# Designs tried in a protein design chat: VH-VL binders against StAR-related lipid transfer protein 4 (Stard4). Part 9

Target 1, 199 residues: StAR-related lipid transfer protein 4 (Stard4), of Mus musculus (Mouse) (q99jv5)
Amino acid sequence: ASISTKLQNTLIQYHSIKEDEWRVAKKVKDVTVWRKPSEEFNGYLYKAQGVMDDVVNNVIDHIRPGPWRLDWDRLMTSLDVLEHFEENCCVMRYTTAGQLLNIISPREFVDFSYTVGYEEGLLSCGVSVEWSETRPEFVRGYNHPCGWFCVPLKDSPSQSLLTGYIQTDLRGMIPQSAVDTAMASTLANFYSDLRKGLR
Short names: E, the ipSAE of ESMFold2; O, the ipSAE of OpenDDE; V2, 0.75 times the mean of E and O plus 0.25 times the DockQ between their complexes.

## First folded at step 5 (VH-VL; framework fv_nezutatug)

Design e1 (from n05 with light chain G28S A34N; at its last look DockQ between E and O 0.47; V2 from the best seeds 0.00; counts 0 for: pae E 9.6 > 2)
Fold by OpenDDE, look of step 5:
Parts: structure tokens; sequence; C-alpha cells
Structure e1 (fold): chain C 199 residues (1-199), chain A 122 residues (1-122), chain B 107 residues (1-107)
């Protein structure tokens, strides 16, 4: 409960960051990705935003831990819910495919996940938690507080505005320039994949 | 093999609408990929106009967005380009192309049509 | 928009020569850089994608390298059929943008 509350508040703070504090990192196919230096680690906090042609609940259901994420997200190669706390809280383990022609090898993440109502929509957020389980075939990454805001468009309730805040430490030995552009691309691809998955 | 072929009028009068169609063979546009239009003004480089996904999602070059409409007809395995209010600046060879949507290679045009010349003249 | 600048604009070479063409992006585009070959009166043909991946059917004498902002197309041993105009294209952001082209001519 304390983790979920803190996580929610942190994401709300991110969502309140003024526009002029962000710098455009990538803009592609009606998705914009911004970044600013993270306060959590020596990297960037990314903001991504795009309109989804679907209602909030369905969008979030595709994003949150569950059976649908693996169907559309090309980056995610596995997803296991390790423990449920409440209906909207769990610990999950997931793996990612290699990126940038395998310059970035597959990663493993263990995250606390929390989904809650936010305004007229939903917030699905998460943060990596320390977990003693390790698998040698994967590099363990770390997600600092991150999440997705999804709210209905004012003039079109059948569409949703999806805004993400991501700050991932991929760890390992990767050129920083590769990490930076990879993250932006990952987020852009996330939207592209999700849009395809929702149809 | 996958082939793309442009078709449409080679001559358009100023202020009229340029209309082109790209017919795809050897691959169903409903199976994936994006489908794009690129043009090349005489003696100039290449300019991306826009792309469409078979679901109807379109993406346009902002420099042309207000004037461009791209549509797809999955039943005919075709996609089309309309450019309104043309001027002499729109005289070019117009190409349709298949745009790759692979995770790390998006935006790559791996198959091109032969191109069709469109001249804007009064 | 991301600006793509090729160098040189034109180059004269002989059969058997090693030729190098450079493409520079106005900002980092990671490896989202593609190369095309265009012969007079023909459509562009794909050569390289993702900076260094060779398109199927393209001779191995063609190679691409680079990441971030600086990229290179190399023809290890120029053949008669290689005389053409070459274009780089960034696919990192929309609108997709092309270099101005490099015309490879017979010396």
Amino acid sequence: as target 1 above (199 residues)
Amino acid sequence: QVQLQESGPGLVKPSQTLSLTCTVSGYSISSGYYWGWIRQHPGKGLEWIGSIYHSGSTYYNPSLKSLVTISADTSKNQFSLKLSSVTAADTAVYYCAREVDYYDSEGYMDVWGQGTTVTVSS
Amino acid sequence: DIQMTQSPSSVSASVGDRVTITCKASQSISSYLNWYQQKPGKAPEPLIYAASSLQSGVPSRFSGSGSGTDFTLTISSLQPEDFATYYCQQSYSTPYTFGQGTKLEIK
C-alpha cells in the first residue's frame, strides 16, 4: 500500500512537469517522445504521448499485466505474474528481446505493478523491486518509477490519450548514445504495436 | 514477388487535384507493412509524402499534410494518393513503395514502384 | 525535421576503385539509416537498411557502417553497373528525409 501510494504520487508529479522542461527525442507516426534528465539515476526520464483509437479500459487492459500484453508487444518475450496482492497490484517478471540489432541484449525485469483510477481514466504504473532470483541468460534491468496515463479525449470518448513516463536503467555495457536512442525508439514502437494490437 | 505499380494522369492543371493509385501484387496490403508515397522533382532529391497502414492509419509529411490524402482499398489491394491545389512545384516523378515495419527497421522502403511522371501545366 | 547531408555531392571513380560516401544527420538517428541506389530513369533501389544490413540480392561489395549522426556507404570494388546516384534516408523520425544524393560517375 505504501509503495503504490508513493508510486502514484511520483507519476502524478511527472505528469505535472511543464512542457518547456521536455526536449523532443523522437517524433514518428503521431507519437512524440520527449526526455529530460532523470532525478532517479544517471539517465533520462522519457515522456511519450499519442492518441489511441480505443476506450481507456481496453487500452489499459492491453498494457497492464495480463494475457494480452504478449500478443501485441514485440519487445516483450515473456510475462509472468509472480504474486498478486490485490486485484490491481502484483509483482511481475518479464523479459525483452534484443534491440538495435542485438547491440542491446535481452533484459529481464521484475516490477511491482499498480493500476488505479486517474481523473476520467486510468493510471497503470510500476517500479522495479529487488528480487533475489536471477537468470544468467538475462541482464537484469531496472525500472525507476514509470507508468502510463490513459484518459478519454474530451470530444471523442471512443479515443484515449495515452501518456507514458519511462526511466529505465538497462544496465550492462551499452554505449549511452545507443541507450538514449533505443529508449525513444522503444517507446515509439510501443505505441505502434499497441495500435496494431487494439485493432 | 512483390510488385508495385503507379497509375494515374500524367498531366494535371494548376489548382486541380492530382490523383494516383498504386496497385500491389504478390502481397496483400492487409498482411502488414506500411505503404508510402515518395516523389522526386526533376533534378531534385527524394521527398516522402506520406504512408498508410491497411487499417486506415495515415501519416503525412507536415509540409504537405493539408493538401494530401492517402487511402487504401484492401479489396483491390491498392492505395491511393490525392494532392489538392497543385502547382508547378508538384511536378515530379511519384513513387509508391512498401515501407517496412520491422521493430528496428521501420521506415525502410524495401520495394518501389517504377514511378509515374506527373506534370503540372496550364 | 532531421536534415541529411551527403558528401560528396558527386564523385568520379574508375572500375575497381574503393568508393566511400558519407551521410550526416542533423541529430542522432541511431541506426535508422537506409541507402538507396538510383539509376537514370529508374526508381530507387534499396541497398542497405538499419545502417549496416545488406538488402537481399545486393552484392557484398556494398557495405554500410555508422551510428548516431555519421554514416558511410562503401563500395569495395566499383563495378560498371554501380555508376548511379546514391541516397541516404533517415527513418528515425517522421517526416522521413533523404540526403541530397551523391552522383557516382565514371572517371
Scores: ipSAE 0.665, ipTM 0.884, lowest interface PAE 0.9, mean pLDDT 95
Fold by ESMFold2, look of step 5:
Structure e1 (fold): chain C 199 residues (1-199), chain A 122 residues (1-122), chain B 107 residues (1-107)
Amino acid sequence: as target 1 above (199 residues)
Amino acid sequence: QVQLQESGPGLVKPSQTLSLTCTVSGYSISSGYYWGWIRQHPGKGLEWIGSIYHSGSTYYNPSLKSLVTISADTSKNQFSLKLSSVTAADTAVYYCAREVDYYDSEGYMDVWGQGTTVTVSS
Amino acid sequence: DIQMTQSPSSVSASVGDRVTITCKASQSISSYLNWYQQKPGKAPEPLIYAASSLQSGVPSRFSGSGSGTDFTLTISSLQPEDFATYYCQQSYSTPYTFGQGTKLEIK
């Protein structure tokens, strides 16, 4: 209960950060990715924004833990729900593929996931939690508070504006330029892959 | 194997609209990728004109002064270029291309058409 | 707009030679740099993406390297079919921009 309240409040704070605090990391087509230094760890908080050609509920249903995520997300290699609490929150374990010719080796994350209403839309957010079981195939990463805001587009309510906040500590010894390349590219491609997954 | 083929008139008069169509075979344009137009000027090299996603989202080179329109017809598996108010500076070989839309290779043109020569002359 | 400058503009080399072509960006483009080969009278063909990743079907004598602003295309042992013009292209930000080309002549 208190973890979900803290998480939600943190994401709302990120969504209120002024434009002049952000630096553009990648701007390609209909997706812009920004970054700023993280207050949670020695790394960056990334922001991504773009329009989706679907309604909020369907967009978020494809992002939150559920049956559709592995169908479209080429980076995610597995997803298990470890604990159910309510219909809108769980603990999940997921894994990611190696990136940049395996300079970034496969990772695993164990996250608390929480989905809640936000204005006329939804917020799906998460944060890594302590989980003692580890597997040698994977480096255990850590997601600091992260999430996706999705609201209807004003002049086209069949479309949605999707804004994400991501701050992942990939752990291990990874060159900063590799992290920057992977984060910016992955966030931009998240939108392209999600668009393909929406029916 | 994916193939792209440009079609359209080779000679256009100044101030007219240049209209080209790219026909795609071996891949459905509604299945992904961006679909782009690039031109090659005599002696000046290659210039990206713009790209379209099958949903209708378009991205244009700002140097073209809002004179360009790219559109897609998914039922015909085609996408098109219109360039209005052409001048001699628009004389070039025009290529259509498939533009990669996924991580670490976004914006790479991985399939090209054969090109069509367009001359703007009075 | 990001300007891409290739050097040399032209190179003449013999079969079996090692050839290096450079491409410089006017600002950092990370590793979002692609290479194309264009043979006379033909459309450009993809060679390398993401600075160093070889397009499927391209011979292993081709390689790319670099990040930031300085990039190279290397042909380790030149073959007769490598006579072409080579272009670099950045895909870091729109508008995508190309280098002016490097013409490679064999013999």
Scores: ipSAE 0.006, ipTM 0.560, lowest interface PAE 9.6, mean pLDDT 87
ESMFold2 (binder alone), look of step 5: mean pLDDT 93; pTM 0.951

Design e2 (from n05 with heavy chain H54D, light chain S91Y; at its last look DockQ between E and O 0.29; V2 from the best seeds 0.00; counts 0 for: pae E 3.9 > 2)
Fold by ESMFold2, look of step 5:
Structure e2 (fold): chain C 199 residues (1-199), chain A 122 residues (1-122), chain B 107 residues (1-107)
Amino acid sequence: as target 1 above (199 residues)
Amino acid sequence: QVQLQESGPGLVKPSQTLSLTCTVSGYSISSGYYWGWIRQHPGKGLEWIGSIYDSGSTYYNPSLKSLVTISADTSKNQFSLKLSSVTAADTAVYYCAREVDYYDSEGYMDVWGQGTTVTVSS
Amino acid sequence: DIQMTQSPSSVSASVGDRVTITCKASQGISSYLAWYQQKPGKAPEPLIYAASSLQSGVPSRFSGSGSGTDFTLTISSLQPEDFATYYCQQYYSTPYTFGQGTKLEIK
């Protein structure tokens, strides 16, 4: 409830950050990834943006916790919904594959997830919460406020503009250069994999 | 072992459409990676033309975008290049290549075809 | 478009020499840089990706370094099979762009 509103307002604030605060991190395959220093932790807040060839509801339904996420997201290896509150919010636990030949070992996250209307589209956002149970095969990461804005493309009603804000503390002792490379490339590949999954 | 082989005409007249096909063996083109076309102009370096991902999503060099079509035929494990309205400036060696799509390495070419020389002349 | 400029355009060297080839990007490309080797009549072959990561099967005498705008390819002890043309490529943004090449010739 109150946490949902704070999370939503934080993502709307990120969506208002001035253009000159962002630095381009990667620009490939009709996707641009930017970053700026995070105010939440010693790391980066990433922004990604690209056009999807589908309507908002279908795009967000493939991103939010649900039955299709594991079908297309090659980085995500498991997804369990731990608590349902309403159809638009839950607590979920998910895991990610190792990256860079396991220089970044598999991670797990426990996140509060919330999906809500935004303009003529949707916002699906999340943040990690406390969860005492851990599994030794994973490093427990932490997502600071993150989310995806998806709105219809004005001149093409069958398309959507998808904008994401991601700030993940992967935890553990990994080289910063590996973190920076993995985050930008992961976001670019997210769009390519999602486009395939929407087919 | 993954192998790529270009095929198509070596001589094309100005204003015609250049059509090339790349046959892939040892890997299914629908199983990941991007599949791209690169050309090498006489006395000049390499130029990326474009790439296709799994029969649908295509990405083109903006300088060629209105002239280029890349397509895939998954039943033959082939992908193709069509370049319309060619001029002498399109004379080059044309390569097909597999473009890496792995999490940390997207965008470089790890397997190349042998190349096919295309000359545009009357 | 990001312009990639290689230096030198040509170098003559002897077997056993250490050679360094440079590649400069017109803007920052982080570590999204690859190096290729091309022998006459053959297709390019990948050597290095991510600026410094050696492609599988490439001899350890090849190494790469750099980030941002300035990159180098080093061959620590030239072998007869290393005389070729070398290209860098950025994959930070599309369109992907290549350097103009550096021809490494036997002295």
Scores: ipSAE 0.308, ipTM 0.751, lowest interface PAE 3.9, mean pLDDT 88
Fold by OpenDDE, look of step 5:
Structure e2 (fold): chain C 199 residues (1-199), chain A 122 residues (1-122), chain B 107 residues (1-107)
Amino acid sequence: as target 1 above (199 residues)
Amino acid sequence: QVQLQESGPGLVKPSQTLSLTCTVSGYSISSGYYWGWIRQHPGKGLEWIGSIYDSGSTYYNPSLKSLVTISADTSKNQFSLKLSSVTAADTAVYYCAREVDYYDSEGYMDVWGQGTTVTVSS
Amino acid sequence: DIQMTQSPSSVSASVGDRVTITCKASQGISSYLAWYQQKPGKAPEPLIYAASSLQSGVPSRFSGSGSGTDFTLTISSLQPEDFATYYCQQYYSTPYTFGQGTKLEIK
């Protein structure tokens, strides 16, 4: 309960950051990715935003830990719910595929996940937690407080505004330029994949 | 096979509006691709002007956004370019092209029209 | 905007030669890079997409490599029909931008 509350508040703070504090990292037709220096680690906090042609509940159901995420997210290669605390809280372990022609090898993450109502929509957020179980075939990454806001569009309730805040420490020996490029691309691809999954 | 053909007046007076149409054959412009306009000033490189997706959503080069309008007519399988307040700097060969989402990213132009020359002159 | 810089601006070569053209992006663009060939009076034709993927119908003597900021187009054995101007293009972010071009001329 304390973790979920703190996590929610942190994400709300991120969501209140003024536009002029962000710098565009990647801009495609359907999504924009911004970044600013993270206060959590020596890296960037990313902001991604795009409009989804679906209702909030369905969008979040595709994002949150569950049976649907693996169906559309090509970056995610496995997803296991390790423990349920309550309906909207769990600890999950997931793995990611290699990126940038395997310059970035596959990663493993163990995250606390929390989904809660936010305004007229939902917030699905998470943060990596300490976990002693390690697998040698994966580099353990770390997600600082991150999450996705999804709210209905005022003029079109059948559509949703999806805004993500991501600050991932991939760890390992990776050139920073590669990390930066990978993160921006990953977030853009996330929207693309999700859109395909929602069809 | 997919083919694109530009059409429109080859001569436009300064301060007037340049209007071009791209006719697409062999593929419906409503089938999920982006359809773009690119121009090439004499002796210069290529400049992306903008594109339209699914005959609806439009995207423009910020350098030209205030002057550019791209539209689509699905009944004719055409999309059009309007560039207002033209100057000599707008003299160029104008190409329409299909943008595809290879490698999970749009912006790659896999099919081009033959291009049409537009000269801005009084 | 992302600037694309090609090198060289022009190159003279002979049939059978190995030719290499370089494109550099002002910032990382991952593999969102395409190459086009343009002959005089003609529209650009696609050669390579995703930095290294050969467009359908393009001869195998063409190849692309690179990731991030530095990219290369290679013609392993130049043919007479290959004399043209080549352009790189990034589609990492809008607005999409092209290199200034490399004119490949006969020696």
Scores: ipSAE 0.029, ipTM 0.668, lowest interface PAE 3.5, mean pLDDT 92
ESMFold2 (binder alone), look of step 5: mean pLDDT 90; pTM 0.935

Design e3 (from n05 with heavy chain G36H S51E; at its last look DockQ between E and O 0.09; V2 from the best seeds 0.00; counts 0 for: pae E 6.1 > 2, placed apart)
Fold by ESMFold2, look of step 5:
Structure e3 (fold): chain C 199 residues (1-199), chain A 122 residues (1-122), chain B 107 residues (1-107)
Amino acid sequence: as target 1 above (199 residues)
Amino acid sequence: QVQLQESGPGLVKPSQTLSLTCTVSGYSISSGYYWHWIRQHPGKGLEWIGEIYHSGSTYYNPSLKSLVTISADTSKNQFSLKLSSVTAADTAVYYCAREVDYYDSEGYMDVWGQGTTVTVSS
Amino acid sequence: DIQMTQSPSSVSASVGDRVTITCKASQGISSYLAWYQQKPGKAPEPLIYAASSLQSGVPSRFSGSGSGTDFTLTISSLQPEDFATYYCQQSYSTPYTFGQGTKLEIK
């Protein structure tokens, strides 16, 4: 019934989508990115997957809103917690750098963030919410239901399998092909940058 | 102005280890993303050898993985290539290169060194 | 490994000509394709990334197009400084691979 329950259920449904519904978008450095048409907007739902050399809690603590996110995430340029509901949920406002030589100008997002248990690991998920304050230096984007599943590897419990689902409406006048290229590349780089941040 | 400069011996005997260094000026290698080695065989195309992030994370061309080592020395603003057990097939011009730091352009090299010719012969 | 095949291997052209070079991937690579220019005795120089995005400082007479397996570099009006060898490179998957090159020569 709550926004968190609906968000969690949506991400679990995405995590159940059969392999043959996905098309590979990029495959580098032990990270695979797939996509399929989004049901939420005129764009794509992206899936990314790769192994992290750390335990679930530390991986998710570096992804969820917190003190480490800006240290490693080159795309994220600012992060503010606007409302704090419980230790596992908040409303945050963050900004991103320009992409593709500023063809995609800096964006701002205001998201509900919710972290919860999933199997032997964690799910950290989010969705944009309405927030009336805007800033002229940013285009306000919109994240449709998105999130990161992180579970221990069965045969290597010091490692984690990190799977993400991302569907971002960047808004503004951007060619779809530019969006598609930028999204898959940023997801691949997310893994590389996170690996460096965990060291 | 970012510049990359390869250095090392131009002649290497078969079975020896080829050792090259790329010196970066006008830019800190710790500020960048990946740093690459690429070679160009005589009269042929380019072959990607591998890459390194300044903290030591590497990825190598699988065809060379057991023979290649790439390392970085941030205090000297340098990264290096070692290729073991060379043969005449390793004769090439060797380039170092910087990967574009646009976050969304992985695997694209925007600044290249001048290249250094390495000949493998007795 | 993804094989990149360029056509033609060489082309002779005059200043002012429109020149088209093609690059074909052995499997789909979406738009993860870059183009480089290499003059004799010099290192490759970047031209285009993401199939169609022009590198800063590259003249607008250069353009790229294509997706999937078939890609094209076009020079709309050839200038004297454009006589060089051109390479495509895929960044869809590692190892990154290059085409064999297309030499553009003065007629």
Scores: ipSAE 0.151, ipTM 0.685, lowest interface PAE 6.1, mean pLDDT 88
Fold by OpenDDE, look of step 5:
Structure e3 (fold): chain C 199 residues (1-199), chain A 122 residues (1-122), chain B 107 residues (1-107)
Amino acid sequence: as target 1 above (199 residues)
Amino acid sequence: QVQLQESGPGLVKPSQTLSLTCTVSGYSISSGYYWHWIRQHPGKGLEWIGEIYHSGSTYYNPSLKSLVTISADTSKNQFSLKLSSVTAADTAVYYCAREVDYYDSEGYMDVWGQGTTVTVSS
Amino acid sequence: DIQMTQSPSSVSASVGDRVTITCKASQGISSYLAWYQQKPGKAPEPLIYAASSLQSGVPSRFSGSGSGTDFTLTISSLQPEDFATYYCQQSYSTPYTFGQGTKLEIK
C-alpha cells in the first residue's frame, strides 16, 4: 500500500511537468515522444503520448499485466505474474527481445505493478523491485517509476488519450546513443503495436 | 498573410558559429505549429536541420544534432539557428519554414522564407 | 531515418506533355507525403500535401496519389512555368527527409 501510493503520486507529479520542460526525442505524426533528464538516475525520463481508438478499459487491459500484453507487444517475449496482491497490484517478471540488431541484448525486468483509477480513466504504473534471482541469459534492467495514463477524450469517449512516462535503466555496457535511439523507437513502436492489437 | 524571412551573416569563417534568425510576421510563433530550418548545398537537394515547436520543444537531425541549437524569442516573434564549428560543408542556402500541423491530419511546410546564402570561407 | 527516392532524377518534356514523377519511401509513411516545386534561385513552394491534397493556389493540372511507400506526382498538361525541380518530402517521422529531386527540363 505504501509503495503503490508513492508510485501513484510520483507519476502524477510527472504528469504535471510543464510542456516546456520536455524536448522532442522522436515525432511520428500519430505519436510524440519527449524526454528530459531523469532525477532518478543518470538517464532520461521519457514522455510518450498518442490517441487510441478504443475505450480506456480496453486500452489498459492490453497494457497491464495480463494475458493480452504478449499478444501484441513484439518487444515483450515473456510475462509471468509472480505474486498477486490486493487492489490491483502484482509483481511481474517479463523479458524483452534484443534491440538494434542485438547491440542491446535481451533484458529481464521484475516490476511491481499497480493499476488505479485516475480522473475519468486509469493509471497503470510500475517500478522495478529486488525480487527473485537473476538468470544468466538475461541482463536485469531496472524501471524507475513509470506508467501509463489513459483518459477518454472529452469530445470522443470511444477514444482515449494514452500518455506514458518511462525511465528505464537498461544497464549493461551500451552506448548512450544506442540507448536513446532504442528508447524513442521502442515507445513509438509501442503505440503502433498496441493500435494493431486493439483491432 | 504569414511571411518568414531569414537574416544573418552571409560569410562565416571555418570553426566559427553560424547564426541565423527567422523573423515571422502575420502569425505568432507561440500560437502553434512547428518551425523548421532546412538547408540546400549548392547544386544539391534539401536537408532538414531541425524544428522547434510552439511550446519550445526542439528536435534536431541526428546527423547534425551535436552542432545545432534552435531557439525562439517570442517577444520578437523570431526563431534562430546556431550551427557550431562550421566547415565548407555547411555552405548552403538556409531556409526557415512553417509546418502546418492539424490534429489527426498530415502536415507539410506551407510557408518558406526566401532563403539566405551562407558561405563558409577563410 | 526514412529514405526517399525519386524517379527519374531528370526528365525532358514538352509543353502539353503528361509528366509523372515517382517517390518511394524506405518504409510506410501512410499519406504523410508532400511535393514541392523549386525554381532556380527560389525557395521551394508546396504543391501537394497529404499525398493527394492540392495546395491552395496551385493549378489543377498538378495532382498527387499514393499511400504507404509509393507516391506519384502528375502534371496532366505541362506548361512553360512548370519547368523546375520537384521534391517529395515525408512528414511521417522526424528527421524529415526529402527525395533527391527531379529536374524537369525542356525537351
Scores: ipSAE 0.026, ipTM 0.590, lowest interface PAE 5.2, mean pLDDT 92
ESMFold2 (binder alone), look of step 5: mean pLDDT 91; pTM 0.941

Design e4 (from n05 with heavy chain Y103W; at its last look DockQ between E and O 0.54; V2 from the best seeds 0.00; counts 0 for: pae E 7.9 > 2)
Fold by OpenDDE, look of step 5:
Structure e4 (fold): chain C 199 residues (1-199), chain A 122 residues (1-122), chain B 107 residues (1-107)
Amino acid sequence: as target 1 above (199 residues)
Amino acid sequence: QVQLQESGPGLVKPSQTLSLTCTVSGYSISSGYYWGWIRQHPGKGLEWIGSIYHSGSTYYNPSLKSLVTISADTSKNQFSLKLSSVTAADTAVYYCAREVDYWDSEGYMDVWGQGTTVTVSS
Amino acid sequence: DIQMTQSPSSVSASVGDRVTITCKASQGISSYLAWYQQKPGKAPEPLIYAASSLQSGVPSRFSGSGSGTDFTLTISSLQPEDFATYYCQQSYSTPYTFGQGTKLEIK
């Protein structure tokens, strides 16, 4: 409960960051990715935003830990729920495929996940936690507070505005330029894949 | 092998709508990839117009967005381009192409049609 | 929009020559760069994708290198069929944009 509350509040703070504090990192296929220096680690906090042609509940159901994420997200190669605390809280372990032609090797993440109502929509957020043993075949990454806001469009309730805040420490020995590119591309591809998955 | 072929009027009058169709053979557009239109004005470089996914998702060059409509007909394995209110500046060779959609390699055109010349003239 | 600038705009060379064409992006595009070859009256054909990956069926004398903002297309030993116009294209952001082209002519 303490973690979820803090996580939610942190994401709400990110969501209140003024537009002029963000710099465009990538713009592709009706998705914009911004970034600003993170206060959590020596890297960037990314903001991504795009419109989804589906209702909030369905969008979030595709994003949150569950049976649907692996069906459409090409970056995610495995997803296991390690423990449920409540219906909307769990610890999950997932792995990612290599990126940038394997310049970035596969990663493993263990995250606390929390989904809660936000305004007329939902917030699905998470943060890496020290949980379970490391596996030698994967580099363990770390997600600082991150999440997805999904709210219905005012003039089109069948569509949703999806806004993500991501600040991932991929760890390992990776050129910073590669990390920056990978993060921006990952977020853009996330939207593209999700759009495909929702149809 | 995958082949793309453009078809449509080669002559369009100013202020009218340019309409082209791309017929794809050897591959179903419903199987994946994006499908794009690119044009080349005489003596000029290449300009991306827009692309469509078979589900109907379209993406346009902002410079042309207000004038461009791209659609897909999966039953015919075709996708089309409409450019409204054409001017002499729209005179070009128009190409349809398959846009790669792989995770680490995307956004380039791996298969092109032969191109069709469209002249805007009164 | 991301601007792509090729250099040179034209180059004269002889069969057997090593030819290098450069492409510069106005901002970082990582490896999201493709090269095309276009002959007169024909459609562009892909040569290189992802900056350095050779398209299937393309002769090994073609190679691509670079990352970020500076990219290079190299023809190790020019063949008669290689005289054409070459274009680079970034696929990092939409709208996708092309270089202005490099015309490779016979010396």
Scores: ipSAE 0.669, ipTM 0.880, lowest interface PAE 0.9, mean pLDDT 95
Fold by ESMFold2, look of step 5:
Structure e4 (fold): chain C 199 residues (1-199), chain A 122 residues (1-122), chain B 107 residues (1-107)
Amino acid sequence: as target 1 above (199 residues)
Amino acid sequence: QVQLQESGPGLVKPSQTLSLTCTVSGYSISSGYYWGWIRQHPGKGLEWIGSIYHSGSTYYNPSLKSLVTISADTSKNQFSLKLSSVTAADTAVYYCAREVDYWDSEGYMDVWGQGTTVTVSS
Amino acid sequence: DIQMTQSPSSVSASVGDRVTITCKASQGISSYLAWYQQKPGKAPEPLIYAASSLQSGVPSRFSGSGSGTDFTLTISSLQPEDFATYYCQQSYSTPYTFGQGTKLEIK
């Protein structure tokens, strides 16, 4: 419970960072990606924002650990729930495809996941946890506190505003320029893949 | 092998609506990618008009947004362009293209149609 | 909108020459840059995506480089079939925009 409260408070703090602290990293098809230096590691905290043509609950149901995630997310290659605590929290292990023609080799993450109410919408957030079992075909990455805020659009309640905060340490021996390019593209592609996957 | 082919009238009168259809073979438009329209003005460069995803999501060049409609018919494996209230400035070669929706190459046009010339004149 | 400016507007070269064409963006576009080749009366053909990745079937004499605002297309040893007009295109943000073209002529 302490972990989930700390994680939630951290994401609310990120959601309060003023606009002028962010620098645009990519802007395409009604998705804007920004970044700023991370306070958690030697890398960047990324922010992404875009409109989804669906209601909050369906959008978040497609993002959090559940039956829909592998149907649409082409980056995610596997998803296993390792420990299930309640419907709104679990420990999950997932893997990602190679990126930039395998300059970034496939990654594995083991994350605590927590979904909770936020204003008129939802926050689905996560952070990597210690997990001793490793697999040689994957590099074990680490997600510092990350999450997705989803709230109804004020004038169009059948649509949602989806805002994400991502700070991933990919680990391994990757050129920093490749990391920076891949992160902005990954977030933009997340939105485009999710839009395609919504019913 | 993916192929795209434009079809439609080559001559359109001012103030009328230009209608073009792109027929896709060798790939189902419902299987992915964005599907786009680009035009090339005489003696000038290329201009992106807009793109559609098969589910109906559309993205338009803001300079044309009030005049342009792009639609898809997945049962015919086709997508279409309508441009209303045309003028002589809309005289161009019109291309349909497949727009990459994958990873770090989004927005790249990896397959093009042969193009169709549209002239706007009385 | 992001403006893409190509240089030179035209170039005259002989078979076997090394040719360099540049493309400059009005703001940073990371590596979201493509190159196309267009022969008279034909559609543009893809050459390079992501600034430096060669499209399948494109000869290795073509190469691309650059990131940010400054990009280069290089033909290392010009062949007769390379005489065409070349366009760059950014896909960093919508609307997608193209350079004005560079015409490569035999001489």
Scores: ipSAE 0.012, ipTM 0.614, lowest interface PAE 7.9, mean pLDDT 87
ESMFold2 (binder alone), look of step 5: mean pLDDT 92; pTM 0.944

